# Designs tried in a protein design chat: miniprotein binders against q56419. Part 9

Target 1, 326 residues: q56419
Amino acid sequence: MEGRTLEEVQEEVFKRHGVLVPKKELEDLAKALEEAGLLLTEKVEARLKEEEEKLKRERPMRLAGLSYPEGEREARAFLEAFRASYPGEGEEARVLLMPHLEPSRVPEVYGAALAALEKTPPPERIYLVGVAHRPLKEKAAALPVPFQTPFGPALPDLPALQALDALLPFELFNTPLAFREEHSLELPLFFLKGRFPEARVLPLLVARRSPELGEALKVVLRDFPGLLVLAVDLSHVGPRFGDTPLTRTLAEEARRRDLGFLERLAEGEPEAALAFLGANPTRIDGVEVVASLLPLLRERKGKVLAHRLDLEAPTLSAVGAGTLVL
Below, E stands for the ipSAE of ESMFold2; O stands for the ipSAE of OpenDDE; V2 stands for 0.75 times the mean of E and O plus 0.25 times the DockQ between their complexes.

## First folded at step 3 (miniprotein)

Design V3 (at its last look DockQ between E and O 0.03; V2 from the best seeds 0.00; counts 0 for: pae E 10.8 > 1.5, pTM E .386 < .8, other shape alone 2.931 > 2.5, SAP 79.329 > 70, placed apart)
Fold by OpenDDE base, look of step 3:
Structure V3 (fold): chain B 326 residues (1-326), chain A 85 residues (1-85)
Amino acid sequence: as target 1 above (326 residues)
Amino acid sequence: SPELLELLKELIEYLKRAIAEAKKALKEGDPEKLEEALKELERLAELLYILALLAKGDPEALKKLAEEIEKLKEEIEKLKKELEK
């Protein structure tokens, strides 16, 4: 963007469309943008470039000391406690659907994932497919760099990533900045790296359904076998998501949709799972990921190990989480 | 900051209005006005994209904004294709 400050954009928005952004909000924004170095397009571009250059080397932990312990010893104790929160036994996974929600909200669901991983032979590589909470340049993206964890770096499988890129009609290595703060990869990766320290990782994000991704991955998995992990949440209901406060009826509908989705996936019917959701009125998070991975989910039978609809009391909202093995 | 998310929402609403004006220019048969409008729309869409990448806040709110930005980009690309005809 040549020369125009956010102030000029603001003035132009103001002049053309009479949107009076309150001066205080504008000042707070200008300050936030200034503090972020975003006031000048050139400074924004320079900062973006700097942040992109950092992500060429590694993806640092962002949630260490917040969502999980930073220290390895404490991190191992954390894994054990989460595993202990699930009283059942797992099953061997070729495909694992697990949450990316804040772990403390749904410990038994993560515990079920750990139980499944206990029954799973150590994979050479993990295809970790998360949800993009930021815009991507393409429908999907990958970041081919080490991801830091308390258990050491999760190293990328460069040969497998390159093979995937070669089969896609778009550049796979796009939008590195979308990975910087993306928790849908970081949180599951903690558990996966803790269980499989030697596994290489393919960190993938899906913003929009990409049938091409599923077809390409199906080919790549033949030459580069590994564990497929879908890091997705389920229903999002309540005021945070545009609904009324959580009621018994709304919670029952969220659970019905979550379980109906997971059960159809467990029967090897991913198209039926998507069709069951229709317009997705409870906002199941994983729909674009599942829609992208249909070729890998078809005809695979499995089991739902855990499900929870977790209430966030301060907002009277709830998020569904589940663990499915295929 | 919550403030950046609100700004993004306002900019999205502005961009929606600007797209509506560009669609009107297209109907009026003024290609020069449409071309100028499209250049500005592309610039604004790029700014929104950058701001969305840098924004911090509720992941679900960010996701929703991202989806809205992508839809607006698709509408801009459709207008661009109509100008090229």
Scores: ipSAE 0.469, ipTM 0.795, lowest interface PAE 1.1, mean pLDDT 87
Fold by ESMFold2, look of step 3:
Structure V3 (fold): chain B 326 residues (1-326), chain A 85 residues (1-85)
Amino acid sequence: as target 1 above (326 residues)
Amino acid sequence: SPELLELLKELIEYLKRAIAEAKKALKEGDPEKLEEALKELERLAELLYILALLAKGDPEALKKLAEEIEKLKEEIEKLKKELEK
């Protein structure tokens, strides 16, 4: 009944059906439905405010028992199985690019990340930069609270987060609810916390490219050195993502785009990596994160350790994942 | 008529679905699902005025429609009390 009066509704019913419905009956029903709708909206908003307040204290596991084991012993065995899925050796990373795709879909890609962490001296802190899957109030956000893991809480680096917030032209702690179910932080964090149990974390999300974030992080990293982790996926192709069913040609294009992007990053040329993608026809997920972090990626050379374009048979679609050390 | 009875059955199913979705959206605190639940309530309102029109031609259907409207008012009152908790 949006934009309609009860008289207009009554008039249309009469024109269509030749019967005049009493206005009082329509009014009684409309008022009952509107009152229920208003009360439901108010209750939902109150509950969302309560959830937001809880997230200002801690971020609980959402994927334990689904994507990884909840128990610490089982979780450690899980890490070892993933490391074993990548038989190669890693390299020391100052910057690590790793996926946030469901781990069981790309075990060797996560295994390559673990191999890199194995060669990396334990950092004092980890700058974990994921992709926001819910809207943020600003281009980027952080949540300065413990994130629960099977290995204990991943504690926030509050001094580094406060320094970052002070350098940005917007409030960094702006959208707690966006973190509630954000797997792009939770899934990589499981692996990072398992290997670096004493490292503090800066849990960061990017919704839209923010050059300000990259410039501010460059400054913060000088006083608060640590490991920078880009927790991003690569190509998304097929009907689930708006394409025709996956073909060999589309899969080959997605793989070419993924590897060309990673290889240019590995040459220390992040602007060239973005230019290579053009309009991003295979929907590489990491573009906004890379575009935000250009000052931290320039002239850092490294190596692509792993890549997989993983097939989603039920949807005839595919998602790319990779591991890059810089 | 048999046709009015089938429309009443459809109304009952829509009422159950719309109420369940509203309760789920409230419990989950999901604005998108809340908007979907409100759309279903609006759809139900349009369906009910059509059924009210049809029920005037059938005394038995009028009695059943009045009973279903009373049930709807009772469910809305119950929902109001839950929201006030």
Scores: ipSAE 0.005, ipTM 0.266, lowest interface PAE 10.8, mean pLDDT 81
ESMFold2 (binder alone), look of step 3: mean pLDDT 73; pTM 0.626

Design V4 (at its last look DockQ between E and O 0.03; V2 from the best seeds 0.00; counts 0 for: pae E 12.6 > 1.5, pTM E .502 < .8, SAP 82.997 > 70, placed apart)
Fold by ESMFold2, look of step 3:
Structure V4 (fold): chain B 326 residues (1-326), chain A 85 residues (1-85)
Amino acid sequence: as target 1 above (326 residues)
Amino acid sequence: SPELLELLKELIEYLKLAIAEAKKALKEGDPEKLEEALKELERLAELLYILALLAKGDPEALKKLAEEIYKLEEEIEKLKKELEK
């Protein structure tokens, strides 16, 4: 491993994909790499550079035909089915927390997000903040290019992105390849673009908490008002995430942590929400995003519209998802 | 994802060609050229491993990719043993 422990690699794979790779495979590969020098990488590096250059022009759909329909007509019907899965009414959002979990697993949670968007005046732009599942060169990153969707391209808000970049102590446009497979942006964007087809987007990723990002966004939002979206999942429990098999007690704890976190956010108390999680024993996915965005969450009261702890019978594991409007 | 899996298949194919180049360096008796080839093979195997772990899929798909990686690392070990002779 190039400057990483096996545990760090396993953590990166979990962060990026939610999958734990068997330890023996990691150990065997590490031994092979430690024993042998590899000399012939030029073609692979050229291919990776080629992919990186493509991402500087556009970000293609990766999940069409897998997580949502590829065709526009089918995609619109898909959105309406998800809205129908949530029987309630939404509330206007200035800040929306929504999941990035596979949509078919938590349809009413995405439906609640759509209900909130229904009550939200169409914004000029959407600040879409996801969780980086690949390492970033900095604490946060953006990709200032069109993101393709079945509803057409989601165009970047270049002036707002440039203003944000200028306020940060690091280059914002720093890791294009990290966006190639990033579902925490693509899945929420499908729903957002479907409801706000004319809104521009600031596609943002957080790898590690960045107070600088939150302070900079507070300034940028004054000049470039828009909808702030935290595209995050909640608890991750069970063997797929390093626990013993899921029990009723662990599931109840995960639900308690999820709801306690969301409720404190809904009271405008994001520091209390983070403190409630402590060491984050159920691995709520959104903590680094919330910790980065504290200035935008303080004193903003709202409502939890939906929550589900989705049980994965094959893996004896579960993932929590919620919808919160502020 | 399907495109990551296709990239992995192409990378595996490229790695097989790189192994052939390392075998050529071994037969030509150039130990510095062979050590450079083995260093690049190690880097390619690391990249292949990282890409395989980043691939979307169920555990069965990841297990199949791991089997391919295991076969490639076995070939690398054979080449390293030939270098030590």
Scores: ipSAE 0.000, ipTM 0.238, lowest interface PAE 12.6, mean pLDDT 81
Fold by OpenDDE base, look of step 3:
Structure V4 (fold): chain B 326 residues (1-326), chain A 85 residues (1-85)
Amino acid sequence: as target 1 above (326 residues)
Amino acid sequence: SPELLELLKELIEYLKLAIAEAKKALKEGDPEKLEEALKELERLAELLYILALLAKGDPEALKKLAEEIYKLEEEIEKLKKELEK
C-alpha cells in the first residue's frame, strides 16, 4: 500500500468491479487491509515475493488454455476464427482502440481489430496501454520484461521504455505484481503478437489519468515510432457494477454513451468525448486511458469498426466493447 | 464500513459459488466449465484480495478472510494441476 491514495483505490475498485466505494469506506478498508496485510501469512508474503522476483525476468501466460489456446497451431486457428467473425474490412491504424474483455464474449469486436491490423504495416514497436485493474504505486506503470504468448515472447522495447521513464515525473517501472494477472494487456497482446510477431512491445498500465504520460509518449513517439493500442472496455452496467438488472432503457443508455464516446474520438475530439460522458454514470472503463493520451488523440480522425454491449446473463449485467481506428 | 463488509460477504458468497461450480465441473469431467469456473475464482480471489487489502476493519475477521482466501487459492492451484493432468 505504499504510495496509493484512497482515491486511487476507489478508482481501481470502480474500474475492476464497477462499484464506487465511498472514500470513508475505503479509508476504513485501507486501515483494515493494513491490518490484514499484517495478517498475510509468511507463506503468502513469501509467495508474492517469489512471484515478484519471477516478474523481473518474464511475464508468463495466465489465460492460456482458458481465454485462448496455449498451442501455436491452435492459437493461429483461433485468430483466423476471430477474424472470420467480423465480415467487414479494416483500415490502417496509427491508433487502435480495442477491447480487453473475454474474447469469446465479443468475437466480432476482436475480429474488427484483426481486420484493422491486416491493413496496418508491421510496426517496429507497439505501445500497448491497458487499464490497471490492480492498484499501482503511481498513476501509470510499465513492466520491461518479455510477455509470454503462444507465438513466442513479446519482447520489450527497452530503449523506448527508458526514454519514456526519463520524461516522466515518477518512476515508470513500478508495481510489477499488478502485471501478473492483468488481462487488459494479456488478451490484446495475444492478437497483436499473432499479427505482428517481430514487433517489440511497451506494456503500459494506467490506473489514473496522467497527462504527463501523454506528453511524454508524444515526445518518445518522435524518436521511437510505433502503433499505439488502447486496450479498454466501455460501459459497465447492471448489478455487478451497482445498477439494477439490465433493462432496455439501461442498455440503450450504455450504447448511447459508448457510441457517443467512440464517435467523438473518431472525429479527433477526445476532450469532447470525455465531456460527453460527464460523471460517467455507465462506467466507461477507458476514460482514464483516454484522458492520459489526449495529446496523441487530438485531431486524429478515424472510424468506429465495431461495437457490442455483451450481456452476462448470470449477473444480468453488461459490458460494452468497441474497436476504433485512428 | 458496513457496506464494505457487506461487499466482502457478497464476494465470499460468490467465491463459494465459483468453487462449487469448479468442483462440480471437475466431478462432471467438463474441462470448459472447469476452466471458466477457475477463471472466475481467480477473478474473485483477486477482488477479495484487493478488498482484504482495503478492509482495515476487524483484524480477526480479516485474518479469517485471508485464511479462507489462502485455502481457496490452494484449492484453485490443486484444481489447475489436476486439469494439466
Scores: ipSAE 0.006, ipTM 0.282, lowest interface PAE 10.4, mean pLDDT 83
ESMFold2 (binder alone), look of step 3: mean pLDDT 74; pTM 0.652

## First folded at step 5 (miniprotein)

Design a1
Fold by ESMFold2-Fast, scan of step 5:
Structure a1 (fold): chain B 326 residues (1-326), chain A 85 residues (1-85)
Amino acid sequence: as target 1 above (326 residues)
Amino acid sequence: SPELLELLKELIEYLKLAIAEAKKALKEGDPEKLEEALKELERLAEGLFLLSLLAKGDPEALKKLAREIEKLKEEIEKLKKELEK
């Protein structure tokens, strides 16, 4: 509100949202923000240290009541509705690529993932690889604790996580706080736990390309076989992502880029998939995950079950989502 | 603005942590500190609501923030009722 009068702020709110906010409420807002800044600084520093310690014991639900229902019965009905949104049959997965954006935006894509899980024999463990949305101390990280879900806690596979840690040139359990608010793990995990309630999990985040992670995982998967899940979104286009406003041409390019990427992965050619994207610089958040996991994706043939480019009209932006089985 | 949306996310996280501290203070039996803290948390929650009306961005992200703010307001109200016991 610096550089603006309260009257200008009131007028902006009215123009954007059709709400006339009284001047006194804007003055109260300014005072509340100032008081909060002073009060919360001391408390937040101490509490962040406490939250980090708590994350060494368990990871609580953060999106329950927001992205999915908190109660088990309601969560089950919610999950079944997503499966129903996809009319096709799935394919068995050894590797599953699925999105992590808000499920309600691409229900048929999550439905395709659920269809694939129906055709997949229950794994003893799931290697769930998401994208870090907060800085990590290393290129990748894991959190070896139970992750709460409406279907009960997803338990960590401690022997497999420890085997992985031993093979890496960095400490795998390096940034607990990065897992406190991480939708790229929590949203896919909701669906995975609902389908495979007895499977243990390896919750992994990739921040930057880590070829050593892929090499280590190849070794660990031999001794601890399981389902590999890449929880990644595809094209990010438009002003929300630092690009030009979405046009029909840019949307068509994004769809071709997403499908070309997925089709090359389906042919067992992940290097070709990355090279295909290199000719077009639109950011796909899954690039760092795929680049890290190359040894696990080579020569695995599969099928693209679904793809959607989700349009965000207010920002003239779009995010691609897909389901791929290998 | 995109900058406003990021500020909202940060302030919501701070509010969550402040509410956790208020819950701790209630359990530890410090009612005078809790009363002042709850007044400031109530002001902050209302401020976040008003600020959310200025934010632009992904409609789903904005709906999530609105639901989160309402949930936090409900938690503050529960703490106020516990204090009035």
Scores: ipSAE 0.012, ipTM 0.265, lowest interface PAE 8.6, mean pLDDT 81

Design a10
Fold by ESMFold2-Fast, scan of step 5:
Structure a10 (fold): chain B 326 residues (1-326), chain A 85 residues (1-85)
Amino acid sequence: as target 1 above (326 residues)
Amino acid sequence: SPELLELLKELIEYLKLAIAEAKKALKEGDPEKLEEALKELERLAEGLFLLSLLAKGDPEALKKLAEEIEKLLEEIEKLKKELEK
């Protein structure tokens, strides 16, 4: 137990969760977890291999019954409730930027996305680009299997995925396990499948900046036209993300940063949007997605439909979310 | 430490698989066994969170790990609420 004293851990737990944990309990718990870890190593390895094999056939729902209802009827009612939370009209989208944050925290932002989808002609396919929350073997990846939803399976567009794979300098289908538990795809897909049940999907994850992905996608979209969806969250601020506690000033800076970024994208100036975030490390989730897709975002004008900075009072932290149509 | 960070990642993956099994048990109608399993999973997740505060390593990796553990605690709480319904 190097690096932090148990007293510092005890104090931090009390500040974050309001619970005072005795030092002896922390010591005993740490020892028990280390012992458990030794017993679980082989089980973890065996089960991950089993899960990887299952992912060759389908991607099951992970968040059904938690973030959205499992039953189709209940899921439809849930979707309509989110739409109703946004009082405005949508705009037609060729490119849609939407969040992947827990929907119940920003219902009006997801409602704005639904409004845009209502104004958008049904696409043959959806290019759904999320953020990798697990390491990928390459800069980007896809999983060419049906993704289960309460509205039925979202079927992969195999010809378009194969065309994309052929144009990339790396194997596109390189990390199946990264898709096992990926909310940046699952949560937007729930809304997209609910509105466009017949559309096929290209489920794509970006881990690092890949200009070759954007170039290849521009070519594939010409032969396989469809809706491009960037599933990205915006500012992450506060101790929950390894930063200082949220203040009024930091919250205002986060809102200004989010809106400045989105407005520049809406002007068809994605390089200016990235530059606006500055030379300092950005706290905007999905900046690597935008940087990868530059050829698809340039000179495409649109509108910011919604933005919210969701506040987490117990942790003095916040996450930004927005809906942008291009 | 690097060893502790690696162990935490392995235990997190096990916890996720165990949560998936608990969800399956809930659907199959064994609420007593599920309740017992969820209680054990909650204690493991809390312990992993506490151990993550003692870990050393890349700040970005540590932040990501803490976020993942907190998310799993939230999922366990949601499952407990579903069981109560």
Scores: ipSAE 0.013, ipTM 0.285, lowest interface PAE 8.8, mean pLDDT 81

Design a11
Fold by ESMFold2-Fast, scan of step 5:
Structure a11 (fold): chain B 326 residues (1-326), chain A 85 residues (1-85)
Amino acid sequence: as target 1 above (326 residues)
Amino acid sequence: SPELLELLKELIEYLKLAIAEAKKALKEGDPEKLEEALKELERLAEGLFLLSLLAKGDPEALKKLAEEIEKLYEEIEKLKKELEK
């Protein structure tokens, strides 16, 4: 509690979420937070450290049997079914923006990404940039170990990762635990490994804007050329995301914001794309990734292949997803 | 606030570990230990929900926390149903 009074907290919750929380519940919350802090004892920290040590060897599959099939044969059929869900032809990508949303919710968007990968010459390495869903000690992080997939392990490009680490003002390999359960890397990697089985990977997570990451990556890509993949979802609207319940107007606004953002990226104008969103806080998880990678996106023209706003009726919420090639 | 957001993320990781331990107790046939664990998990889940309403930050960060919280609630409900069998 940042020294805030219970009255200030109650007022803030009401203003943001339209919920009036009684003082007793806020007092109970404060007590629960105190107790939670005490429960993060040396024993829990030791267990987390043990999990971190395991991640120094490999990153196991977490979503196999849930978001994609565990067996190689079944995984291959699954991948081809997603490609078939997109009726268009792809275009060659030097930079690919694709979602990390549950694939079954937006199959045609992943199908568009697969179509682009089919037109793209096999890269020696893939710079896979996702969004951190857990705290990072720095603005960005990487995990330099094999990532397991149904198509075999995706091997890290150690020389390229080490070159990147050397150019950054912070330690790149700073938060192994953030990678233990990270769908923004695991889900795109499933599709990328299925199409480019021999490509090495640089699995990167962005938590906050890191212009120094984009500057360093521009240098590294000259010596270690490869495919740059931005694994980002677009608009997040509705109560599940701390926003007003979804309406037709809000859904249309979300679609317009998503497409306006992607169209400006496709014109090679990433600063204009960020300016178009015109707000802090933002409602697109790609903002921090795009803001970090500006030097790699400027003056690269391309095409939006697909866009969908996935509706979640029980929560009156929605998430946007798109495929963009540059 | 960044402070509340970090505490929320830490609590989520703690609860995942606690849920895994409760699942182990269920598999090993110790319903009394499972029942004790569930009471603590339910208490922390209530605090987690309220904290999620107070946390400020990028809507993307809040979305990710909401997804994790939903998964934790689903797992706790599954454990409750198993205990009732």
Scores: ipSAE 0.006, ipTM 0.236, lowest interface PAE 9.6, mean pLDDT 80

Design a12
Fold by ESMFold2-Fast, scan of step 5:
Structure a12 (fold): chain B 326 residues (1-326), chain A 85 residues (1-85)
Amino acid sequence: as target 1 above (326 residues)
Amino acid sequence: SPELLELLKELIEYLKLAIAEAKKALKEGDPEKLEEALKELERLAEGLYLLALLAKGDPEALKKLAEEIEKLKEEIEKLKKELEK
């Protein structure tokens, strides 16, 4: 609940290393680590300044050659293979919820997203909302630079980003370095840029609930209409995510919670979707994004096109993924 | 870096212990010494934040660590406010 007690830490150390550590020794170790942390701060700051300078001009690809092909021709074939993995037709999207986990793990779910994009008129801009995997100085952030893709750079919509920044009670461009390694933006962007090469992008990250972001976006979308994309994964269960090993019952609970969440969003009832999850025991990361964007999700009816709970046997863990059009 | 990720996890656990001890000290401690201790904890939390920005590893593990760092920063801020009273 409130974090580990000293006794719990001692017990864990004993179980893993066969040594019982006295409280005094743990306190001394904590002080040594604190001093080490302070000494590392200046070295880390120097490296961060170097990386931040690189981000002033562009956001380079990090997952090319790993999660998707680097070359344009190979990237196009890769994208079309994902579309082919989904046998259904899409639906037009005003709002698209799609995953951001490794695409090869859930090809039919990304295929469903591509099917929806195929039925959607090309937008002038895409509001791409992902989930921060590194700390942000504020509840949300954006990076106003071109993002490189195998299909060319995805250009930022500077006027729309500036309008958004002006309406927020905090600096929107507050943590550039959080964007250096961020798959929740890079992976969906690969598919979005492949389908809408002319669209400009607002790359947004949410770390914590920001109702002010949703209110500001509602105003900005009126003057700068575009496609809203929520790039979120669903349930995260198992030891890899700080949970117990996966069981058939836990897997079924995860599927039930994923689908119940998506179905309530499809009914235009985002508050009901959040209430259905309660304490979010299977760790759906879309909760913070949905809670931030409530004004944009109410009254929009739609359809769940695909869902999968991807099983990871080596860690006895699983991640849910889905495609929802509104 | 596996080393950096494991260091980050270990520092987070020890920061939690230090915060718990600061809470106990607040009841009967010396206000001047507690103020200095809270400044050191704040500096450690900032160091963890910076290390997390450079850390390589599983994105979901990093997300969990980022959430823990934010909670610890909030706890330190609450202790600072209680000291001000």
Scores: ipSAE 0.557, ipTM 0.808, lowest interface PAE 1.7, mean pLDDT 85

Design a13
Fold by ESMFold2-Fast, scan of step 5:
Structure a13 (fold): chain B 326 residues (1-326), chain A 85 residues (1-85)
Amino acid sequence: as target 1 above (326 residues)
Amino acid sequence: SPELLELLKELIEYLKLAIAEAKKALKEGDPEKLEEALKELERLAEGLFLLTLLAKGDPEALKKLAEEIEKLKEEIEKLKKELEK
């Protein structure tokens, strides 16, 4: 049975169950999928363990040469160009909200983040909280290894990560493979490492709201002070995201939703920010991150430095991006 | 690969249909056979979860599939608990 292509596997499943699924007998479906080699097998399990072993040593760059330059000199020039794209002055951040979408789409928004980092004293560590784009075994996860960047490796803050793990009701280091290709950490980290080359990092992913994460982080930040970074995008609109094609009205609604959300966070009212999104908070990437971190965001006033709704005309879609300092 | 991503989408739809059938059969089905079927569905859901971790493609598409798989795992767990009652 070795040597079968995915096309041959798909044809086998189709032949066994035909086009008239729904299936009558659940066991027959499972057996057919197992015979087609589509269920978990020893081979799939071995592959997973192999990939996990590689991540025990380091997390290599995946987007170098694509989203940012591979070489340190070129990467430095790239970062400075992004800072120059934002004409404003930054403000000191204790908490920074910045995007994680492709930087070239919203250079002024990343430039605003860089301006804020320029005004921020170098932290000993950065709590970098991104959004999981792959499944996690638990609501949140971390990977305690060096993350490679063009500016050298961003080293994990092992004592702070272990303190966080000890305070959580679940294993923090639960899904290493979710970090193998995760742009919500890699792209912000490029900018953060360029500005704060000596800071250690806690690379954290949130898949679902975890109030226990926010409560644990509140305790850990007291003993291990650092910069909290929420690496989140805002509105996702259009067919690219399984939604209605973009119209002028939907774009205006998205901009209003993004700005209303950010301004309420800037007032130190994160519950009001979540409530403002109404019954459909899932239209904003990062809602689960904000909901998890409520104890760290309450009563912290700040300023929205930049906002853009980036239009993707070929797909009639758009993604909101913003920079907020608290 | 693009082929693996499309296959995963098809398998998730099949899992949804199988779970819907299990829900329909719960009241009048054979509890022993339904429990065995739920174990197979759980294994399939776990396999899809792990394959999604290995898949390459659009991060937003993968995130959507991951969320769907997690919801289906939760539905299977609810059905298992209902059988225990």
Scores: ipSAE 0.289, ipTM 0.697, lowest interface PAE 4.0, mean pLDDT 83

